# Ledger of designs, part 6: VHH binders against o75319

Target 1, 181 residues: o75319
Amino acid sequence: GNHIPERWKDYLPVGQRMPGTRFIAFKVPLQKSFEKKLAPEECFSPLDLFNKIREQNEELGLIIDLTYTQRYYKPEDLPETVPYLKIFTVGHQVPDDETIFKFKHAVNGFLKENKDNDKLIGVHCTHGLNRTGYLICRYLIDVEGVRPDDAIELFNRCRGHCLERQNYIEDLQNGPIRKNW
Below, E stands for the ipSAE of ESMFold2; O stands for the ipSAE of OpenDDE; V2 stands for 0.75 times the mean of E and O plus 0.25 times the DockQ between their complexes.

## First folded at step 14 (VHH; framework vhh_4orz_3)

Design l2 (at its last look DockQ between E and O 0.75; V2 from the best seeds 0.00; counts 0 for: pae E 3.3 > 2)
Fold by OpenDDE, look of step 14:
Structure l2 (fold): chain B 181 residues (1-181), chain A 119 residues (1-119)
Amino acid sequence: as target 1 above (181 residues)
Amino acid sequence: EVQLVESGGGLVQAGGSLRLFCAASGFTFDDYQMAWLRQAPGKRREWVAFITSGGDTRYADSVKDRFTISRDNAKNTVSLQMNSLKPEDTAIYFCARYVEDYEGYFDYWGQGTQVTVSS
């Protein structure tokens, strides 16, 4: 179906690059079939995503899709030059160790392969906030050694919205470090 | 009216197998991701296996390589093949509907079916 995700309109389409990182978070772009249910100014397609990124003088080098659905857009809607990675991630609950590991592995792989450029890792779930924010912060905390509160604050500021899920926040602040390998 | 009806539970010895079955009705089945959850005595309910409308699957670490979730969109059914069962797998198992557009939430589940694994 092409029904608009709940609360999707409430979130900014694209955040800002997180200083000191290669991360940028955004809400899920919606393929053309959703446009008939949106006002023109509400539309946010895969094409719009790339246009907005360019407006920030940035370039996407990888898209990590954390949604647990395939109805929002197709990988074929993206430029062939930008790899697409799907990490099916259950919402509301703290991601499991496997999910965290997959995310870390993808990020580390990208950074290793993209040392010669400044392309960004675009991460999104449905709203590009909770699952997205958790995994980005988890990476910064576990891999980069960033203080939990600093990671959360940085993400919130750059995304333009604050993490909403208390269980995510609590886990980031007080939960154990997860294995990096 | 959304309905999910589980079946196939029972008593089995450790190392044995069971196949759970869920019949769904009251909604467009192939539009939704489905899952199996379980709740052991004294524990919180946890997801066990996921399957997207397109057939992609995900498993909890505790059941990985032992359980297999599948679905039949033509029949509106989802199944859970459970092999190499352990006493720790004893729980009530629930068939659940997952809604991604509400940030990924289980909005419906059945009454559950009891699975008991003896030592």
Scores: ipSAE 0.498, ipTM 0.755, lowest interface PAE 1.0, mean pLDDT 94
Fold by ESMFold2, look of step 14:
Structure l2 (fold): chain B 181 residues (1-181), chain A 119 residues (1-119)
Amino acid sequence: as target 1 above (181 residues)
Amino acid sequence: EVQLVESGGGLVQAGGSLRLFCAASGFTFDDYQMAWLRQAPGKRREWVAFITSGGDTRYADSVKDRFTISRDNAKNTVSLQMNSLKPEDTAIYFCARYVEDYEGYFDYWGQGTQVTVSS
């Protein structure tokens, strides 16, 4: 089998849609091979993800995976109709400008192609919290003009967990507005 | 004990090439993603290239199309082929192990190998 990511069990599987946005955040789903190390109630598979989204009366139109591994699940575990994009995002440090640009580009492309529906962008890293929260908030601040504290509050409330990494929080609150080039 | 040992650095003229090597030991090499990073004088350390166990690669824009990362899982080595070198590539180059299980970071580093590109 596979070992469970550090502290993964401590996080709610899926957040709530962030009102006024097209975002929903979740922790990394784990393919069936991990389930031997999980109690039934701890399981959160790619299928479970889609069931939980459906239970919220929502539909995913894009999954952005911020990890750099195929160990947790493979794109083939997702429905063929849901686009999947991997944006490698180094953790523990504020994402670099290239990563931020790629994220903004992906979101803007999705919004253009999906202007006539209400499908969501699902974003995850390992825990669906720090890297995920940073990039979502960075998008809202830089592209939508949301105040930093409002973006952070909205993300924290809808994810069901507060952003943890102080360097991310400080950069969102006090760091430069990034170019949307 | 995890160990990463870089080699292959040196002095090279602009436009030249070098190949760096990283010997890895003390862990199941095939299961881990590996990276090269560099630290130029007066600059913060930056990643340069990544490679997964399956051979998928990613590069920083500054080195794309000039550098190639590769791995030999049978020999537990990672290499970085650096072509069309520029003075701005002058740095200490580090081999590092990348771990996703705790929010994606570099948990082990080599001591580094100096690359100096003269004009």
Scores: ipSAE 0.285, ipTM 0.644, lowest interface PAE 3.3, mean pLDDT 90
ESMFold2 (binder alone), look of step 14: mean pLDDT 84; pTM 0.848

## First folded at step 15 (VHH; framework vhh_4orz_3)

Design m1 (at its last look DockQ between E and O 0.01; V2 from the best seeds 0.00; counts 0 for: pae O 13.6 > 2, placed apart)
Fold by OpenDDE, look of step 15:
Structure m1 (fold): chain B 181 residues (1-181), chain A 119 residues (1-119)
Amino acid sequence: as target 1 above (181 residues)
Amino acid sequence: EVQLVESGGGLVQAGGSLRLFCAASGFTFDDYTMAWLRQAPGKRREWVAFITSGGDTRYADSVKDRFTISRDNAKNTVSLQMNSLKPEDTAIYFCARDVEDYEGYFDYWGQGTQVTVSS
């Protein structure tokens, strides 16, 4: 269906690049069929995403879609030059090790293949906040050795919204480093 | 399935020595740069040493001339010889696979082994 996700309008469409990283988080763009249910200023399409990224003088090199549905937009709505990766991620619960591994693997692969540029890894779930923030922070903590609180603060600041889920926050702060198998 | 298993940690007095081992399996070991990382309580995890597939090594300044990383490609093992240990070296030590030489991006690591250096 074309119903707007709950509280989707409450979140900034696109965050800022996280300094020292290649990450940028955003809420899910909605395909044109959703526009009839939105005010013009509320619309955020795949095209709008790229326009907003461009306005920040950045370029997307990869989109990681963490939503657990495919109803929001189609990969065909994206430029062919930008690879699209779907990682079905269940909301509200801490992502399992397999999901974490898939995310880390995708990020590491991108970085390996994109050493010669400064293109960004765009990550989104529905609101581009909780699942998105967890996985980005999990990567920074596990792979980059960033302190959990620093990772969370950095993400929150750049996304323009704070992680909301206590189970995510608790796991980031006190949970173990995840193996990738 | 990729696996990294660390061993050799323990309690040692300052000035003492330890040798850590890492057994790798589930991937083409010879193709990857391997690293040792460590994380002290309340501190950020830091890289300690790298060794490329070709045997080139790199060390953090804090452990240079005291630690030696080596690998045995025939046995799929990485080792860390730690000499002249200091209390500041107390940490959990991790063996990690580096996806980019000396870049600090790791896709696999073990459970770690505890190293405690007493004064």
Scores: ipSAE 0.000, ipTM 0.205, lowest interface PAE 13.6, mean pLDDT 92
Fold by ESMFold2, look of step 15:
Structure m1 (fold): chain B 181 residues (1-181), chain A 119 residues (1-119)
Amino acid sequence: as target 1 above (181 residues)
Amino acid sequence: EVQLVESGGGLVQAGGSLRLFCAASGFTFDDYTMAWLRQAPGKRREWVAFITSGGDTRYADSVKDRFTISRDNAKNTVSLQMNSLKPEDTAIYFCARDVEDYEGYFDYWGQGTQVTVSS
């Protein structure tokens, strides 16, 4: 069904562009069928996503969807044609090396092909927080050499919510560095 | 009204094969990602395989080349073909419906079917 994901209403729809990066994080947009269970001010559709990005004077050049379901919205429901990539990421464990590599590869490919513009990579999971924050921070740590605590602080500030899962935070702070292959 | 009913479990010798079935009812089956999970004695429940409504699949590393998840949207069934079974595959296997990606929460589970692999 079209039931609202647990705690989804507790999170800001869209964060701010992360300075010094091409990332912006947001919670999953919900297609219109969910809106019968939402107050008007709680709605956040694919159209609302693009409107909010335009209000920030930004443009999305890629959406990376970390969920493994299509029940929230269909790629065909996006109001603008933007490249869309789904990376199936299970939400109860630290992402495996294959998932991390796919994310790094996608980001590096985007940066190469978009070096002449300022378009953003939009990243979301269900809440735009734990899986999203982990993979963005993993990229910043492994590829850009950012200190774990600095990457986490930057993400938290720009998302407007702190990473919540202790196993993700512990892995970022104290876990192994992952190869960038 | 959501019901998930597993079947096909049993005793099988190591190296053998078994096919599990899950009959789903009470919801729009075609719209959901479905999963198989398992729980071995004394261990936490772990995921085994997922299949989206579009047929995209993902497997745990421990089963990736031995197990195949499939679905039949006309019959509202999901199945798990299990080949080259090992004693380590002994567990109760559950069919589950994915409702939220967050923390891997599944809102409906079957009662499970026992798979026992003898050496």
Scores: ipSAE 0.023, ipTM 0.367, lowest interface PAE 6.4, mean pLDDT 87
ESMFold2 (binder alone), look of step 15: mean pLDDT 83; pTM 0.840

Design m2 (at its last look DockQ between E and O 0.02; V2 from the best seeds 0.00; counts 0 for: pae E 6.9 > 2, placed apart)
Fold by OpenDDE, look of step 15:
Formats: sequence, C-alpha cells, structure tokens
Structure m2 (fold): chain B 181 residues (1-181), chain A 119 residues (1-119)
Amino acid sequence: as target 1 above (181 residues)
Amino acid sequence: EVQLVESGGGLVQAGGSLRLFCAASGFTFDDYTMAWLRQAPGKRREWVAYITSGGDTRYADSVKDRFTISRDNAKNTVSLQMNSLKPEDTAIYFCARSVEDYEGYFDYWGQGTQVTVSS
C-alpha cells in the first residue's frame, strides 16, 4: 500500500499557475505513511502542497484528483475548506469522452461559482503531467479556443516538465474537438 | 493532553435552533484558531466555521448568516449558534484546533456531537 509511485521523485512537486487560467498542476501528494520510505527533502504531503501553494501567493479553490487509486492520500488529509473531486482516470490512454466531459463540467462549475475570487483549480494525477496535462490542454483547446501547440507549450512551461505521452500529444494536436455539453 | 469536548447537540425541527459548545484544555487556547467541522452520513467532513485567535470569523457558504461562531478565551470555550436549521445540517459536529496559521488544517478534534434536524 505504501509503494512510492515509479519516477514520482523525478518530478517537481508543484508547477506554476498557468497565466490566463485558474489552473495549477502538481504531482500526487503522499500521506504520512509514505514518509518512512522517503528522504525528508523528498516528502510531499497534502500539507506540503498547500504550503507550497501559499509560497506562490496563491490559494487552491478546488482539487481535481485524476489518479486511478485512492491509496496515496485521503480527502480527509486536505483542508476542509477546499472541495475535492475524484475523477478516476486510467493512465497511458487518452481519456474517454465521459472523463473529458466530467473534467470540463467540474471546471466550468467552479469558474461559475468562483467569479468573485482568484482561487486556483489544482489538478493532479500521479506525476501531475500526462493525464493532468491532457485534460487541462483539452479544456483550453475545446472550451477556450486555444491553439493546441500553445496550450501544450503553456502547460509544459508552467508544470516544469513536458508532456511525455505521444498519444496524448497527438490527440491534442490533431484529434477532434470534444463537445462540451 | 489536548482535549476538545463538544456538547449541545440533539434533535430539532427544521427552522429551529441549537447552540453547540466546545470545552478545550491541555494547550494555550488563546494562541489557536478554533473551528467547527461537520460530517454527514456518507459525506466528506466539511468545514463549517472558524474563529482566529484574534476573533476573526469565517463561514462556509452553506451556513453563512445562519450560524455564528464565538469563543471565550477566559473559559477556553468555542460556541456555535445554529439558527434556521435545515435537514441538510444533520451531521456530527466536531470542535477542532487549527494546526498552523493556515486555513483548513486541524490537528485535534473532539468526539463530536450529533445534530439531527427533522423536516
């Protein structure tokens, strides 16, 4: 249950806010039970997440968890003031239309309800990169009309790591627009 | 030893009122932000209200203008006045101590007190 995800240590814990958006991506925080398998400087807990966000002078208003497991942390490990949404998203394959729709719906709902603030939508999968990047970019492309390459570049720059999965990149660049609702 | 003991829960009809109390001990009460949390059956524990050591208050949107949090530093108590109660307010209510000077994290809470609002 406490196995550290493969290559998890290789990724920056938290990215930067994507300019012009309310998105910020990060790798999955790990609950305390994982700490015994990590060096102190490698630890990244839910608390650490919020500390790092605060250090950026930002505030999370929503967390979207795209991991396909619940073993990394519990919603109870998060501040009760921050809504938590789980969207089970299978890795390595392009998210299906239902997953894309769920993500878009969640984002739009948040934006509608949070017009009076500047709180961020925190999105993560395991590494906060591929699934996370795809869905964020898919939103920017389909909903905001952003050019695919611009969306990808923006995400990569802000996350501090580039999307790795070619099928994700290809779908973003050349795949069909998914209906929003 | 840090202790938080809630009281005041019970059964009340919709539109009614309750006042919850929390007695704190085992720490320097004046230094901490205190809060009320609640957990309804099958739902995630959620933040209801908090009050800083300085007396600033904040409320969840769902309870704003209906609930009032207060504290008495001389008695080491936190209170939650709940008015215009709704069935949706049915939950176990917990008194909690903030971990840090950061909203939403709590390191101690009591056993809770049941609040049931009937329609």
Scores: ipSAE 0.016, ipTM 0.354, lowest interface PAE 6.3, mean pLDDT 92
Fold by ESMFold2, look of step 15:
Structure m2 (fold): chain B 181 residues (1-181), chain A 119 residues (1-119)
Amino acid sequence: as target 1 above (181 residues)
Amino acid sequence: EVQLVESGGGLVQAGGSLRLFCAASGFTFDDYTMAWLRQAPGKRREWVAYITSGGDTRYADSVKDRFTISRDNAKNTVSLQMNSLKPEDTAIYFCARSVEDYEGYFDYWGQGTQVTVSS
């Protein structure tokens, strides 16, 4: 139903653009039907997402949704000018190679299509933290050659919350580099 | 009270087929991703297939193109059609509900149904 996701209220709605990248991370926005369970200051709708992005003088050019559900909002709730891509990502375990490849392919495709602008890729899971942070960092490490600890620090600082899941952190720090295709 | 009840397991020869069923109650079934997992003797439980609230499916590589997950939201049931069965498919099969709210883990499991594939 319309129950608020566990611990969702505890996370900042939207992070900051990660410097030197095209990424911004946020928690899942909740459609209007969830608002009866929220105080006004707790609300974070799809409209609120775009308003907050505009307040940072940024513009979204793609949203990558990593969740396993469509109950939080519908793609139709987003401006028709912003592409939406769902990449189903299983939680609690390091994402498999197919999921990592799909993420990399989507990011690389976006960068080619948007080489002449500065629009951002918005990435979210439920909380915009563990699955989101892992895939962004995996991309930065494997494709951009960023050192693991630097990628993790950058994500944590810009999201405003630290990655929590140790198996993800350990895989990023000590795991093998994944193939780019 | 969440309930998940599996059925349809049994003994089958390699190359054969089985269809598993899961009856769900006690929650808003249509809003949840449902999954099948399995646990072979001496192994940890592993993911087999899932089906989202919107009907999108995904399969473990080991069962891709042999198994088909489906759901009937009117009857609150999930099924798993298992074709071209192999001895390595021998396991207890569990129906599970995914909790997307925090990291997409499974919080409710059925009692499981045994599938045994003989050579």
Scores: ipSAE 0.014, ipTM 0.416, lowest interface PAE 6.9, mean pLDDT 88
ESMFold2 (binder alone), look of step 15: mean pLDDT 83; pTM 0.848

## First folded at step 16 (VHH; framework vhh_4orz_3)

Design n1 (at its last look DockQ between E and O 0.41; V2 from the best seeds 0.00; counts 0 for: pae E 7.6 > 2)
Fold by ESMFold2, look of step 16:
Structure n1 (fold): chain B 181 residues (1-181), chain A 119 residues (1-119)
Amino acid sequence: as target 1 above (181 residues)
Amino acid sequence: EVQLVESGGGLVQAGGSLRLFCAASGFTFDDYTMAWLRQAPGKRREWVAFITSGGDTRYADSVKDRFTISRDNAKNTVSLQMNSLKPEDTAIYFCARYVEPYEGYFDYWGQGTQVTVSS
């Protein structure tokens, strides 16, 4: 179905590039079939995503989609010049080590392939917040050595919304470093 | 009305096998990712396995290589083959439908089937 995700309208479509990183987070774009249920100012299509990134003087070099569905948009709705990767990430629980490894592997591969440009990795789940924030922060903590509270603060500020799920926050702050990259 | 009905649970010796079944009705089964979850006594529910509409599977680390999720879209069933069972696999097992609109959650559940693994 074409149901608008619960509370999707409550979130800013696209965050800001996270300084010192190659990440930008956003909520899931919705293909045109959803727009009958949206006011014009509420629309956020794949095309709108790229326009908003360009307005920030940025360019996407990879999109990582963390959802377990293709119902929101199709990869062919994206420019063919932007690689697309789906990493199925279960919601409402801390992602497992295999999911974390796949995310780290994708980011590291991108950084190797794009060391001579400044393109960004776009990451989204449904709302671009909990699953997205967790995996970005997990990468920054485990791979870049960022302190947990600094990673969380940076994500929250740049996304424009704070991480909401306490089990994610607790795991980032007090959980083990994952050495799986 | 969406209905999910589990069966196949029971008492099993450690090292043994069971196959759980879930019969689905009241929706277009082929369109949905389906899952098995479990809840051990005094613990929170945890997911065990997912199978997408296209047949791609994911497993929790604790059951990987021992459990196999499968689906039969012609019969609207999802199954969980459970091999090399351990006492820590003792739980109520639930069949559930997974959806993304609410940040990736389970919107319909069966009543569950008890699996008890004795040592």
Scores: ipSAE 0.013, ipTM 0.414, lowest interface PAE 7.6, mean pLDDT 88
Fold by OpenDDE, look of step 16:
Structure n1 (fold): chain B 181 residues (1-181), chain A 119 residues (1-119)
Amino acid sequence: as target 1 above (181 residues)
Amino acid sequence: EVQLVESGGGLVQAGGSLRLFCAASGFTFDDYTMAWLRQAPGKRREWVAFITSGGDTRYADSVKDRFTISRDNAKNTVSLQMNSLKPEDTAIYFCARYVEPYEGYFDYWGQGTQVTVSS
């Protein structure tokens, strides 16, 4: 049923905007049915997400959900004004080229359509760390030309947690550039 | 109690077809991504196909265009249609519930069903 994801409580709910980017990472919000299993201070719902973003004086313009499940929350739990994109991404393995391309395409599309504002691209997986960090960093490296170590450091600093998966880190640092278009 | 029960395995000749079934119970089936895994003798268990609660599917490269995963949420079942079977498809096939993050990704799976493809 509504099992709290492993180690979900260990991670900060929402990171900080990555300076120089429109990215913000967060852990997966949990729908109301999970609240009964959480202490009040541990709760992090879709509503809480938006509240926390607002507290940072930011606004979400897009949510990219990288989880490979739909049990955590429903798109209907989100404001209708914020588009929701699901990119099913398997955990623990380096995302394939198709996944990377989908992510890049979504980001580029958003940026093209949102040149007139400063709304953020919210990205999350379960913990908002490994898959999230990889794809954000992959974008920064491949599209923005950022040095891999700089991208990783930036993400880690802003997320408040460091990428944990060595295969992700290794691929970012030494892996090939992926197709952007 | 979560239960997954596979069926439909058997012996088939190369080029043949099988359809595997999995009956799920003990959880809100509609909310979960389901998968088929397989383990060949002496090999590591590998995922074969995923199907999300929304019906999106993904396949391992080795089975792409040959296998089709489907689900019936009304019956709490997931199926794997296997066409153009090859000897290398020989394995025990498991129905599994995908949970992320969870140690091993799959927190529940069935007893498995043997699929043997002869040359």
Scores: ipSAE 0.093, ipTM 0.547, lowest interface PAE 2.6, mean pLDDT 93
ESMFold2 (binder alone), look of step 16: mean pLDDT 84; pTM 0.851

Design n2 (at its last look DockQ between E and O 0.70; V2 from the best seeds 0.00; counts 0 for: pae E 2.8 > 2)
Fold by OpenDDE, look of step 16:
Structure n2 (fold): chain B 181 residues (1-181), chain A 119 residues (1-119)
Amino acid sequence: as target 1 above (181 residues)
Amino acid sequence: EVQLVESGGGLVQAGGSLRLFCAASGFTFDDYTMAWLRQAPGKRREWVAFITSGGDTRYADSVKDRFTISRDNAKNTVSLQMNSLKPEDTAIYFCARYYEDYEGYFDYWGQGTQVTVSS
C-alpha cells in the first residue's frame, strides 16, 4: 500500500551532515506510488533524497535503512553506486545489542573502505529521528567517545528535530556502553 | 476490524515440535511485517520472530535454528514452526502485527496460544 506513515509530513526530509562525522539523517523516502497522496512540495522520493544531498554539496556513500518494512521504497530505486544496507530495527524500544553491533560494524566497515573520500553515511528509519538518532548517538558515544549529551545535541541540531523517545535518551545518557566491533 | 487468531499450541515434551498458526483479517496483510511474541510466566513479553512482507526473517537468539517463521499472503496466515522445544520455551505465544508507520510497534496481537514444554 501507499499509506503515508503517521507524522511523516511533520519532519524535515533531510538533516545536515553532523560535523566531525560522516553521518546524515533523513526521513524515509517514499517511492512514486506514494506521490498520489502527497502535495508536490511534500513529496520526498529516493531521487529527491539524492538531489537534496547534492544541494548540500555532499554525496551519499551508504544508506542504512532501519525500518522493518519494505513498502516505502525498493533498493532498486537507489543508484547502484550507493550501497544499501537493511538493519531491521524494532521501534519504540531500545535497539538490542545485535542491532547496535550490526550498525557499528556497518559504519566501521564503511569508514575503513572510504578513507579516501568524504561520502556520507545516510541513516533513516521512518521519520529519521528516534531509531536513527539513537543508533548514531550510540555509535558516537561507544566508538568515538563522545559525551552522551553532546552526541544527542549534535544529532538533534543537525537533524532539525529532537529525539523524542525518553527511553532512547535515557539509555544514551545513562545506559551501558555496548560492545564495539 | 483487525483480528489475529492464534492456534496450534499445546503440551509437548522436550525435544518435540509444534506448529503455531495465525489467521489474520481486517487489514491488508501483505503490507505488514508480522511477528510472533511470547510471554512466559513472570517474564516480560519478548519477540520471537519477525517476517516482513517481503519474506525476510529475524529470530531471537534463543530460538535461532529451532524456530521458523513463515507466511502465506494468499491465505493471510503466519506460522511458527517450533522444533527442538525446550522447557524454557513454555509461554503464551502471540501473533502480532508490526506497524512501522508509527515508528514501528506491535499495534495488534491475538489472545495467544499456550505452549507448554515438559521436561
Scores: ipSAE 0.729, ipTM 0.874, lowest interface PAE 0.7, mean pLDDT 95
Fold by ESMFold2, look of step 16:
Structure n2 (fold): chain B 181 residues (1-181), chain A 119 residues (1-119)
Amino acid sequence: as target 1 above (181 residues)
Amino acid sequence: EVQLVESGGGLVQAGGSLRLFCAASGFTFDDYTMAWLRQAPGKRREWVAFITSGGDTRYADSVKDRFTISRDNAKNTVSLQMNSLKPEDTAIYFCARYYEDYEGYFDYWGQGTQVTVSS
């Protein structure tokens, strides 16, 4: 099916660049086939994503898709010049160490290859909030040494919505530091 | 109702091979990402392999290059070919359906099939 993801309409499409980082978070864009179920103002396609990023005077250099379905949009719907990486992240539970390490590796690789530009890493799951916020914050805490509450506050403010899942928040605040490589 | 039924488990010598099968019914199989997970005694259930409706696959690092997930949409089946088996692969293996529309989780599971790898 082409069902609209649950509560997807409740979230802002795209956040703002997180200052001091190369991250921007957004909810999953939906290909044209979903638009029959959406009012015009509710639409958020891959094209809409890139238009909104450009409106912010930014440019995406990588999209990290935390979902594991081909239903929402196809990589072919993205400009061929923007790398796309799928990192499957099981929801409702704190991401496992393999997922966290793959995310860190992808971000570190991007930063190495893009040190001479200002392009952003776009990260999304279904809502661009819980899984996305967790992995971005986990990166900032473990790799950049950001204090947990500061990482969470920064994400919430720039996404425009607060992290919702308490188990994620508690793991970020009180959970173990994870190995980086 | 949604049903997932695993089969093909058994006892196998280390270095050997097994193929697991999952028969799916009660839903539009072609629309869903399917997965194999496993649970060893005293351990949490962990995912092993995923396959999307379009056939894209992903594997846990511990089984990469040894296991192959596949699907047959005409028969509504998911298979897991397991080669070069190790004692640490001993577990109950579960077929599961992955539901993305509510932040991604496994919403239906089979009963599991036991795989035991002897030294």
Scores: ipSAE 0.311, ipTM 0.621, lowest interface PAE 2.8, mean pLDDT 90
ESMFold2 (binder alone), look of step 16: mean pLDDT 85; pTM 0.856

